# Designs tried in a protein design chat: miniprotein binders against q9bqp7. Part 55

Target 1, 240 residues: q9bqp7
Amino acid sequence: VPQNWFPIFNPERSDKPNASDPSVPLKIPLQRNVIPSVTRVLQQTMTKQQVFLLERWKQRMILELGEDGFKEYTSNVFLQGKRFHEALESILSPQETLKERDENLLKSGYIESVQHILKDVSGVRALESAVQHETLNYIGLLDCVAEYQGKLCVIDWKTSEKPKPFIQSTFDNPLQVVAYMGAMNHDTNYSFQVQCGLIVVAYKDGSPAHPHFMDAELCSQYWTKWLLRLEEYTEKKKNQ

## First folded at step 24 (miniprotein)

Design xi2
Fold by ESMFold2, last read:
Structure xi2 (fold): chain B 240 residues (1-240), chain A 88 residues (1-88)
Amino acid sequence: as target 1 above (240 residues)
Amino acid sequence: SPERLEEIIRKLEEAVKLFEEGKIEEALDILWEVMEELIELIEETGDPELYEILIRVVDAWDLIDEGRPEEAIRILEEAIRRLEELIE
């Protein structure tokens, strides 16, 4: 169990936004900090299973494509993911029009894949917005905070070429979601809190995306696991 | 350690039962634990048979994600039989 436990939810906050909150989604700028990011913490504390799966995948891909082919493939996958996130921010932002920027970003199977999810998303509160947990000393950049089927969620968008119908197959993504949630709930830049999470896995071929809803109880369970990873990271850095 | 191999077998048998009952997420949680234990045993022993069993667990997981649970169960049952042979 974590030595430095901290609650994920803030009893001083409502999960319902104030009526006076701006209707434009929040986008808190990310600042260069010595405080570790969520993704850095997770990358530096991967489990034995994650390391094994990643290395097996790399070996198989290099065998198929060669090392240079693998580097090119990986670069293209990264760019597709980045463009997917940019497209979703544009689609969900009231500040941009589809005709000016979104035409090229909308040309992907990943965007087709999420259409059925987007019909259930409303009330966008934040897009590509920085979060910071001052007490636990970590930062992040969350993708989206919005309602999904009437529940206010931290939403994380992921791309995949392989099916991920079960949350267990998204590995560290639930930890990423709850880390952002916990930071946001204790960040003075935000006046509300979020108690649910959503991971949306979109597919390159346009197949229907898989949503993975996380209620407050499940978020609390993953929060404990996040705290352990954060402690592991902190201990490693003390020994350097 | 025979005790550790026996525990892995019990977990795999529980996972198979859960897959048959349609409790997929609980079964996958068990497979994740089994993968960790197998990796630790491989690190300690260097046994290539344990590596092959680990690969079968990973392949079964992939089959579950692809909607092929009966094939996944067969692979896990073979993994169990191979583990039982290591105890003998």
Scores: ipSAE 0.822, ipTM 0.941, lowest interface PAE 0.6, mean pLDDT 89
Fold by OpenDDE base, last read:
Structure xi2 (fold): chain B 240 residues (1-240), chain A 88 residues (1-88)
Amino acid sequence: as target 1 above (240 residues)
Amino acid sequence: SPERLEEIIRKLEEAVKLFEEGKIEEALDILWEVMEELIELIEETGDPELYEILIRVVDAWDLIDEGRPEEAIRILEEAIRRLEELIE
């Protein structure tokens, strides 16, 4: 049981989606502060299993590509991920931001992969927006808050070269989603609450993305795990 | 300890059963636990056989992700046999 228990859901916020479709998605800038990001917390508290899998993968990739090849590969993966997020932001933004939709951004296999998911996405309320949990002292940048199949979700877009048909194969992604959800639900910059999460795993080859929907119950379960990771991080930092 | 290996075997047998029943997510949760226990044992013992068993558990997971549960089950059953041999 977490020592510093805090609810994921805010009882003071209405569970009813305020019917006012915000005309413009929220985009709160991430402030550079001493507060750890969700990503930093998760990276510093990786499980033994995750560390093992990552190291095994790294060693195998270095063996196959060489050290320089591996660096290039990782750089390309990062760039592709960034471009994918930029493309999604452009697609999901209601303002035809006259930024010339770099048509090249839209021609990616990842964008093709998520097309069937995008059909079920509506009511975008936030895009690339910062969240802060003041009490638990963490921040994050969430990808998207929108309705998926009529349910308001924190949506996290991921790229993968391997199939991830099960939520367990997404490792800490569920923790990231609920961390953003919990922060948003208690962030004063947001007037609404989210109770569901969605992880979308997009594939480079354009194969259909896997959606991992997280209902309120599953979110609550992962929230407990997130709190434990946050406590572990906090303890680790005190001992440094 | 033999008791830790027996527990791992029990968990793997349960995971196999769950895979056979089509309860993939529950089975994967068990595999995740097994991986942790194996890693801990490897850290303690440095036994290369346990490492090979761990690799098979990971490979089984990958096969599940690839939609090849029958092959994953076969690998897990082999892992169980190898663990049993370590206890004997």
Scores: ipSAE 0.847, ipTM 0.940, lowest interface PAE 0.5, mean pLDDT 93

Design ym10
Fold by OpenDDE base, fold request of step 25:
Structure ym10 (fold): chain B 240 residues (1-240), chain A 94 residues (1-94)
Amino acid sequence: as target 1 above (240 residues)
Amino acid sequence: SREELFERIFELIQKGDYEEALRLLREYIEKYPDNPLALYLVADILFDLGRPEEARKVLERAKELAKKTGDPDLIEYVELLERLIERLLEELKK
């Protein structure tokens, strides 16, 4: 049980979308502060097993590809992910704000992969927007807040070359999603609350993406795990 | 605990004490013969020891078990090691 329990949902916020929601998605810039990001908290609280296996994987990849080959591989993975997020932001943005859609950005296997998910996405309220939890003292940059199949969700888009058919296969991604939800629900820059999460795993080959929907109950379960990770991070920093 | 044991094994591998790591892993496998992670680690150490034929044999079992568990990361690690073993075996035939 977390020592510093804090609710994921804000009882002071109504779940009802105010009809006056601006037609333009929120895009709050991330401020570089001393405040840890969700990603940093998760990375610094990985298990010894996870750290070991990732380092081992890196060493084996360098053995396979060489040092330069591995650098190229890492750069390509990063670039593909970045381009995918940029393409999604362009797709989900209102048409009036559409700068000349680089048609080349839209011609990716990842974009093809998520087409069936995008059909069920509507009511975009935020894109690439910063969230801050003032009380728990962490920040994050969420990918998207939108309705998925009529339910308002924090949506996190992930790229993978391998099938991830189960939410358990997404590792810390559920923690990231609920961390963003909890922060957003208590961030004064947001007037609304989110109770659901969605992880979308897009595939390079254009195969149908896997949606991992997280209802309020599942979000609450992962929120407890997130709080434990945050406490662990805080304790480690006090000892540093 | 299981966690403490594996942490010790990881430390041994990092230090290059492969023989002691293998001993601990083998003892664990005697109790838990269907653990894909333990089998993977055995194969990985055997590869580093220049014993690719033995590594391949152990890794085959690890691969089958990893696929049954559906752990995508472990499957990736197994497949990577498999490719490395095959490369080494090809080099040794020359």
Scores: ipSAE 0.813, ipTM 0.961, lowest interface PAE 0.5, mean pLDDT 92
Fold by ESMFold2, fold request of step 25:
Structure ym10 (fold): chain B 240 residues (1-240), chain A 94 residues (1-94)
Amino acid sequence: as target 1 above (240 residues)
Amino acid sequence: SREELFERIFELIQKGDYEEALRLLREYIEKYPDNPLALYLVADILFDLGRPEEARKVLERAKELAKKTGDPDLIEYVELLERLIERLLEELKK
């Protein structure tokens, strides 16, 4: 149980989202500040088990691939993820711009993987947009806010070389989603709120992506876990 | 708690105190024989001790259980270790 509970939803905002009529999705720029990001909080509060197993995995990968091979592997994974997010922002943006790099970005197994999901996505309200929770003092950069199958969601896009058919398989991704959601719902740059989340895991071979929908109840459960991680982060920084 | 036990085991592995880590893991497996993480760690230690045939035997059970959990990290760890064990066993035949 967190010592300092705070609600994920804002009672001063309508529980009814505004009509989906965006001609321009919000893209709030990231402000320079000293408050921690969602990803930093999560990285700094990994369990000792997570840290140990990740380090062991790195050692075993280096044993398998060699040091140079592992560096190449990690560089390729990073590049593929970056290209995937760039392609999705381009696809979901209403401003149509023709660029040679955009055309090459759209040529990807990951993009093929999400096509069936994208058919159900509409009403894009925000893309690659900063959120800040002033009271809880954290910041983030969310991937997308849009309707999925008629429900307004904070959507997080992930690349994976392995199938992740269950939400438990998505690590801290649910915590990222609810942290962004809670921040957005209390950020004065946004006039609406979102009560649902979606994690979409795309695959390199183009096989159908796995959507992991999070209704309001599930979001509230993960919000409690996020608050504990944020509290843990804050306590660690007080002791340094 | 179980978290404290596994934190101790991780510490022992990092120090290279494999015999004590293995003792604690085997004690845990007596109580919880179907824990894929515990079985994975036993196989991982046995691999580092140069006992790949024993590691392979334990890891097959860990692999079956890991697939049932749907934990992609544990599945990845198990499959990676399996590849390393098989490579070592093949090298030893030569």
Scores: ipSAE 0.717, ipTM 0.938, lowest interface PAE 0.7, mean pLDDT 85
Fold by ESMFold2, fold request of step 25:
Structure ym10 (fold): chain B 240 residues (1-240), chain A 94 residues (1-94)
Amino acid sequence: as target 1 above (240 residues)
Amino acid sequence: SREELFERIFELIQKGDYEEALRLLREYIEKYPDNPLALYLVADILFDLGRPEEARKVLERAKELAKKTGDPDLIEYVELLERLIERLLEELKK
C-alpha cells in the first residue's frame, strides 16, 4: 500500500457539467516548473523487465534497419503520433470546421481507425489541457475530457501498429489516465471531476480502434498503482 | 519470486552470460512450458550464440503462444527476431 495515500475523487465535485461551464473546451497551458510530469514519473519507474525488453527491441531494430534506418523509423513514429493528436484536437474543437483544418492533418489511417469511437464522443470539456496535483506534486497534459457513451471520461489517444484488444496490453496507459484524473479532480482550474477513463488505441492501417473503458472502481485500483509509482519516483530523487 | 528470477535472467543476458541464462530459463520452462516470454528469451539467446536453426524452432512455439495470450509487444519482438533469424539462415546458405 502507498505510504502517502490520497483519494482519486473529490467529494465536493460532480461529474455533471453545469450552466457556468464554457462552451469551448478548456485548454489550460502547461507551465514550466520543477515538479515532475506523469510521463517522467512513469519513465523513471519502469520495471526492470520493461527496461530490458525495450533496450533489446532497440538493439534488434538497429540490427534489422541500421542506425540511420532506426532513426528514420523513430522520427516517423513521433511525427505520426503528433499529427494524430493535432488532428483529434482540431476535430473535437466545436468552433472549427473541417474545411478550416489542414487537410493532410486529417488524412491518416489513425483518424479512420477512430471514427466509430468519435461517433460516441460528445460534451467535450477539455483538450490538450494541463493538470496539476498540488498536494502530490505532479503535473500532466491530458489529451481529452469528454463523454463517451454517456460517461464523462479522461480520454487518452494512443497510436499502435499492433492490435491491443485488452487493457492489460496497454502497459502503463491506465496509470497515465488515472494520474491525470486524480490531478484534474483536485486542480482549482477545473470546476468538475471525472470518475471514468477511456484509452483508445488507434491503428495505422485504419482498422477499428479498440476502446478500453475504465469505470470508477477500475480507476481506483489503478490509482493505487499510480501512487506506488509516484512514491518510488520520489524515493529515487531523494537518494540522488 | 518469478519477478526476481527474470530480473536475474535479464542481467545475465546483458552481461553475455548466456549459459547461466539458458539454464535458468530451461528450468523455468520445465515447470511452465507454455510461457511465451521465456521461450522468446531462449530463442533470442540462441540467435546471439549463432544457433539460428535451434532459435527458429523455439521461436515458432513462442509465436503461437504469444498470439494466444494477446501481448502485442511480445508478438512484435517475436516477429522481429523471426525476421532476423531467417535473414541469418539465408546468409549461411550462401
Scores: ipSAE 0.686, ipTM 0.932, lowest interface PAE 0.8, mean pLDDT 85
Fold by ESMFold2, fold request of step 25:
Parts: sequence; structure tokens; C-alpha cells
Structure ym10 (fold): chain B 240 residues (1-240), chain A 94 residues (1-94)
Amino acid sequence: as target 1 above (240 residues)
Amino acid sequence: SREELFERIFELIQKGDYEEALRLLREYIEKYPDNPLALYLVADILFDLGRPEEARKVLERAKELAKKTGDPDLIEYVELLERLIERLLEELKK
């Protein structure tokens, strides 16, 4: 159990849309400071098993591809992920300049993969927007806040070359979603809150993406796990 | 505990103490025969020991079990090791 518990939801806020909703999604700029990011916290609190297996995987990939081949592989994966997020921001933005950027950006197996999901997405509230949890002292950059099938969600977009049909197949992704959610719900830059999460895993070959919906109860369960990871990070920082 | 056991196994593998790591893994598998991580680690060690026929047999079971768990990282590790084992077996035929 976490030593210092904090609630994920803010009872002084509503997650219900209203007739006066903004027409332009929020995009709060990320302002760098010493406060750790969600991604840094998760990376620095990997279990000994995760660290061992990742290092072993790297050794095996280098054995298969060579050092230069491995560098090319990782660079290509990173670039494709970056282009996917840029395309989604363009598609979901009401600004024509972003939507008109480049047809090659919109021509992707990953974009084809998510088309059936995008049909159920509406009411976009935020895109590529910074969040900060002032009390717990962490920051993040969330991908999207929008309604999915009528429920306002923090949405995280992921690329994968392998199928991930179950939520447990996305181990750290649920922690990332709830960390963003908790920060946004207590960030003064936002006047609304979100109680649901969605992880969308898109595939390079255009196969239908897998959505992983997280209701409020499931988000609360993962929030407890996130608080434990944040405590581990803080403890490691004291020992360095 | 299980966590402490596997942390010890990881340490042994990192030190190159493969025979002791195998002993602990085989003892664990005797009690828990359907653990895909344990089976993967056995195959991984056998590959490094130059015993690819034995590694391939163990890895076939690990692959089946890993797919049931839906753990994409473990599936990736298993499939990568499988490709390396098959390459080594092909080289040894020559």
C-alpha cells in the first residue's frame, strides 16, 4: 500500500460536457523544470526482472542484427511512433493547417488501424497537452482527451508490430494513463475532469486497433499502483 | 519468495554461473511446470551453453505458454531466441 495516499478524482469538478464546450482543444505547453515526468518515473522504477529481460533482449537483438542494424531498427520504430502521433493530432485538430500538413503523414498502416476507433471519438478537449500534479510533484504530456463512445477519456495512442488484445499486455500503459488523469484532475489549467481512460494499440499492417477501456474503478486500482511507483522513485532519489 | 528466487537466478546468469541458475530453474519448474518465464530462461541459458537442440525443445513449450498470457514482451523474447536457435542449428548442420 502507498505510504502517502492522494485521491485520483477531484470532487469539486465535473466530467460532464455542457453546451458551452470550447471548440478548440486545449494544448498546454510543457514547461521544463526539475519535476520528474511520468515516463521518467516509470523508467526509473522498473522491476529487476524488467531490467534484466530488457538488457537480455538488447543483447539478443544485437546478436541478430549487429550494432548498426539494431540502431537502425530502434530509430525506425521511434520515427514511426512520432509520425503516428503527429498524424493523430492533425486529424483531431480543427485547425486546417495541421490537417493539410502532408498527405504522406496521413498515409500509414497505423492510421488505417485506428479508423474504426476514430469513428467513436468526439468532443476533443485536449491534444498533446501538458499536465502537472503540484502536490505529488510530477508532470506529463498527455496525447488526447476526448469522448469515446460517449465517455470522456484520457486517451493514449500506442504503436505495436504485435497484437495486444488484453489490457494486461500493456503493463505500464495503464499507469501512464492514470498518472496523466490524476494530474489533469488537479491541474488549475483545466476546468474539467476525466474519470475514464482508453489505451489504443495501433498496428503497422493496418489491422484493426485494439481499444482498452478503463472505467473509474479500474482507474482507481491502477492509480494505487502508480502511487507506489512514484514512492519508489522518490526513495531512489533520496539514496543517490 | 518467488521474487527473491528469480532475482537470484538473474544474478547468477549475469555472473555466468549458468549451471547453478539451471539447477534453481529446474527445481522451480518441477513444482511449477507451466511458468513461461522459467522455461524461457532455461532455453536462454542452454543456448549460451551451446546446447541448441535442448533449448529448442524447451522453448516450444515456453512459446505456447507465453501466447496464453498475452505478454507481448515475453512473446518477443521467445520469438527472438527461437530465431537465434534455428540459426545456430542450421550452422551446426554444416
Scores: ipSAE 0.702, ipTM 0.933, lowest interface PAE 0.7, mean pLDDT 85
Fold by OpenDDE base, look of step 24:
Structure ym10 (fold): chain B 240 residues (1-240), chain A 94 residues (1-94)
Amino acid sequence: as target 1 above (240 residues)
Amino acid sequence: SREELFERIFELIQKGDYEEALRLLREYIEKYPDNPLALYLVADILFDLGRPEEARKVLERAKELAKKTGDPDLIEYVELLERLIERLLEELKK
């Protein structure tokens, strides 16, 4: 049980989206502060086993590809992810639809992969927007807040070369999603609340993406795990 | 605890004390013969020791078990090591 319990949902915010569909999605810039990001918290609270195996994997990848080859691999993975997110932002943003869509960004296997998911996405409220939890003292940049099949969700887009048909195979991604939800629900820059999460795993070959829907109950379960990770991070920093 | 044992094994591997690491892993496998992580670590150490044929044999079992568990990371680690073993075996035939 977390020592510092805080609710994921804000009882002061109505679940009813104010009927004014904001014509423009929110895009709050990330402020560079001494406040840890969700990603940083998760990375620094990995188990010793996870750290060891990742380091061994890195060493083995360098052995396979060479140092330069591994750098190129890492850069390519990063670039593909970035381009995918930029393409999605362009697709989901009403204003950017008018700008010269770099047609090259839209011609990716990842974009093809998520087409069936995008059909069920509507009412986009935020894109690449910063969230801050003032009480728990963490920040994050969420990908998207939109309705998926009529339910308002924090949506996190992931790229994978390998099938991830189960939510358990997404590792800390569920924690990231609920961390963003909890922060947004208590961030004064947002007037609405989210109760659901969605992880979408897009595939390079254009095969249908796997949607991992997280209802309010599942989000609450992962929120408890997130709080434990955040406490562990805080304790480690006090001892450094 | 299992966790403490594996942490010790990781420390031994990092220090290059492969013989003691293998001993602890073998003792663990005697009790838990179907643990894919333990088998993967044995294969990984055997590879570092220049024993690729033995590594391959152990890794085959690790791969089968890893697929049954559905752990995508472990499957990736196993497949990477498999490729490295095969490369080394090809080089040794030359």
Scores: ipSAE 0.791, ipTM 0.954, lowest interface PAE 0.5, mean pLDDT 92

Design ym10
Fold by OpenDDE base, fold request of step 25:
Structure ym10 (fold): chain B 240 residues (1-240), chain A 94 residues (1-94)
Amino acid sequence: as target 1 above (240 residues)
Amino acid sequence: SREELFERIFELIQKGDYEEALRLLREYIEKYPDNPLALYLVADILFDLGRPEEARKVLERAKELAKKTGDPDLIEYVELLERLIERLLEELKK
């Protein structure tokens, strides 16, 4: 049990988005660099096994590609992910705010991959929006808050070259989603609550993306794990 | 614990104590023969030891098991090591 237990859901907030469909999704900028991000917490609390295997993978990749080749590979992966998120933001944004849709951004296998998911996405409430948990003292940038198949979700978009058909194969992504959810539910900048998560794994070849839906129960389970990771992070920082 | 054992193995690998790491891994595999991570680590060490043919044989089993578990990262690690092994084997044939 986490020592610093905090609920993922805010009892003071209603699950029903107030009928004022904000015509424009929230996009709160990330302000404070002093507060750890969800990503930082997760990265610094990786298991010794995860750290070892990742470092070994890197060494082996350098052996395969060379140092410059590996740098290029890493840069390309990052760029592809970034472009995908930009394209999604453009697609999910209201048409009136669409800067000239770079048609080139839309011509990706990843975008093709998520088309069937996008059909079930509606009621976009937030895009690339910062969340802060004031009590637990962490921040994050969530990709999307929208309705998926009629359920309001924190949606996290991921790119993969390999199939990830199981939520367990998404590693810390469920923790990230619930961290964002918990922060949003207690962030004063948000007037609504989210109880569900969605991880979407998009594929480069345009194969249908895998949606990993997280109900409130599953979110609560991962929330406990997140709290433990956050505590571990906090303890590590006190000792530094 | 399993975790403590693997941590020790990781430390040994990092120190270059491959023989002791292999011993511990082999002992573990005797008890848990269907652990793809352990088999992968054996193959990986064998590769570092310049024993690519042995590494290939072990890795084949690791690959099969990794696919059954559905761990995409482990599958990626296995596939990467396979490519490296094949490259080394090709170099040794020249």
Scores: ipSAE 0.814, ipTM 0.961, lowest interface PAE 0.5, mean pLDDT 91

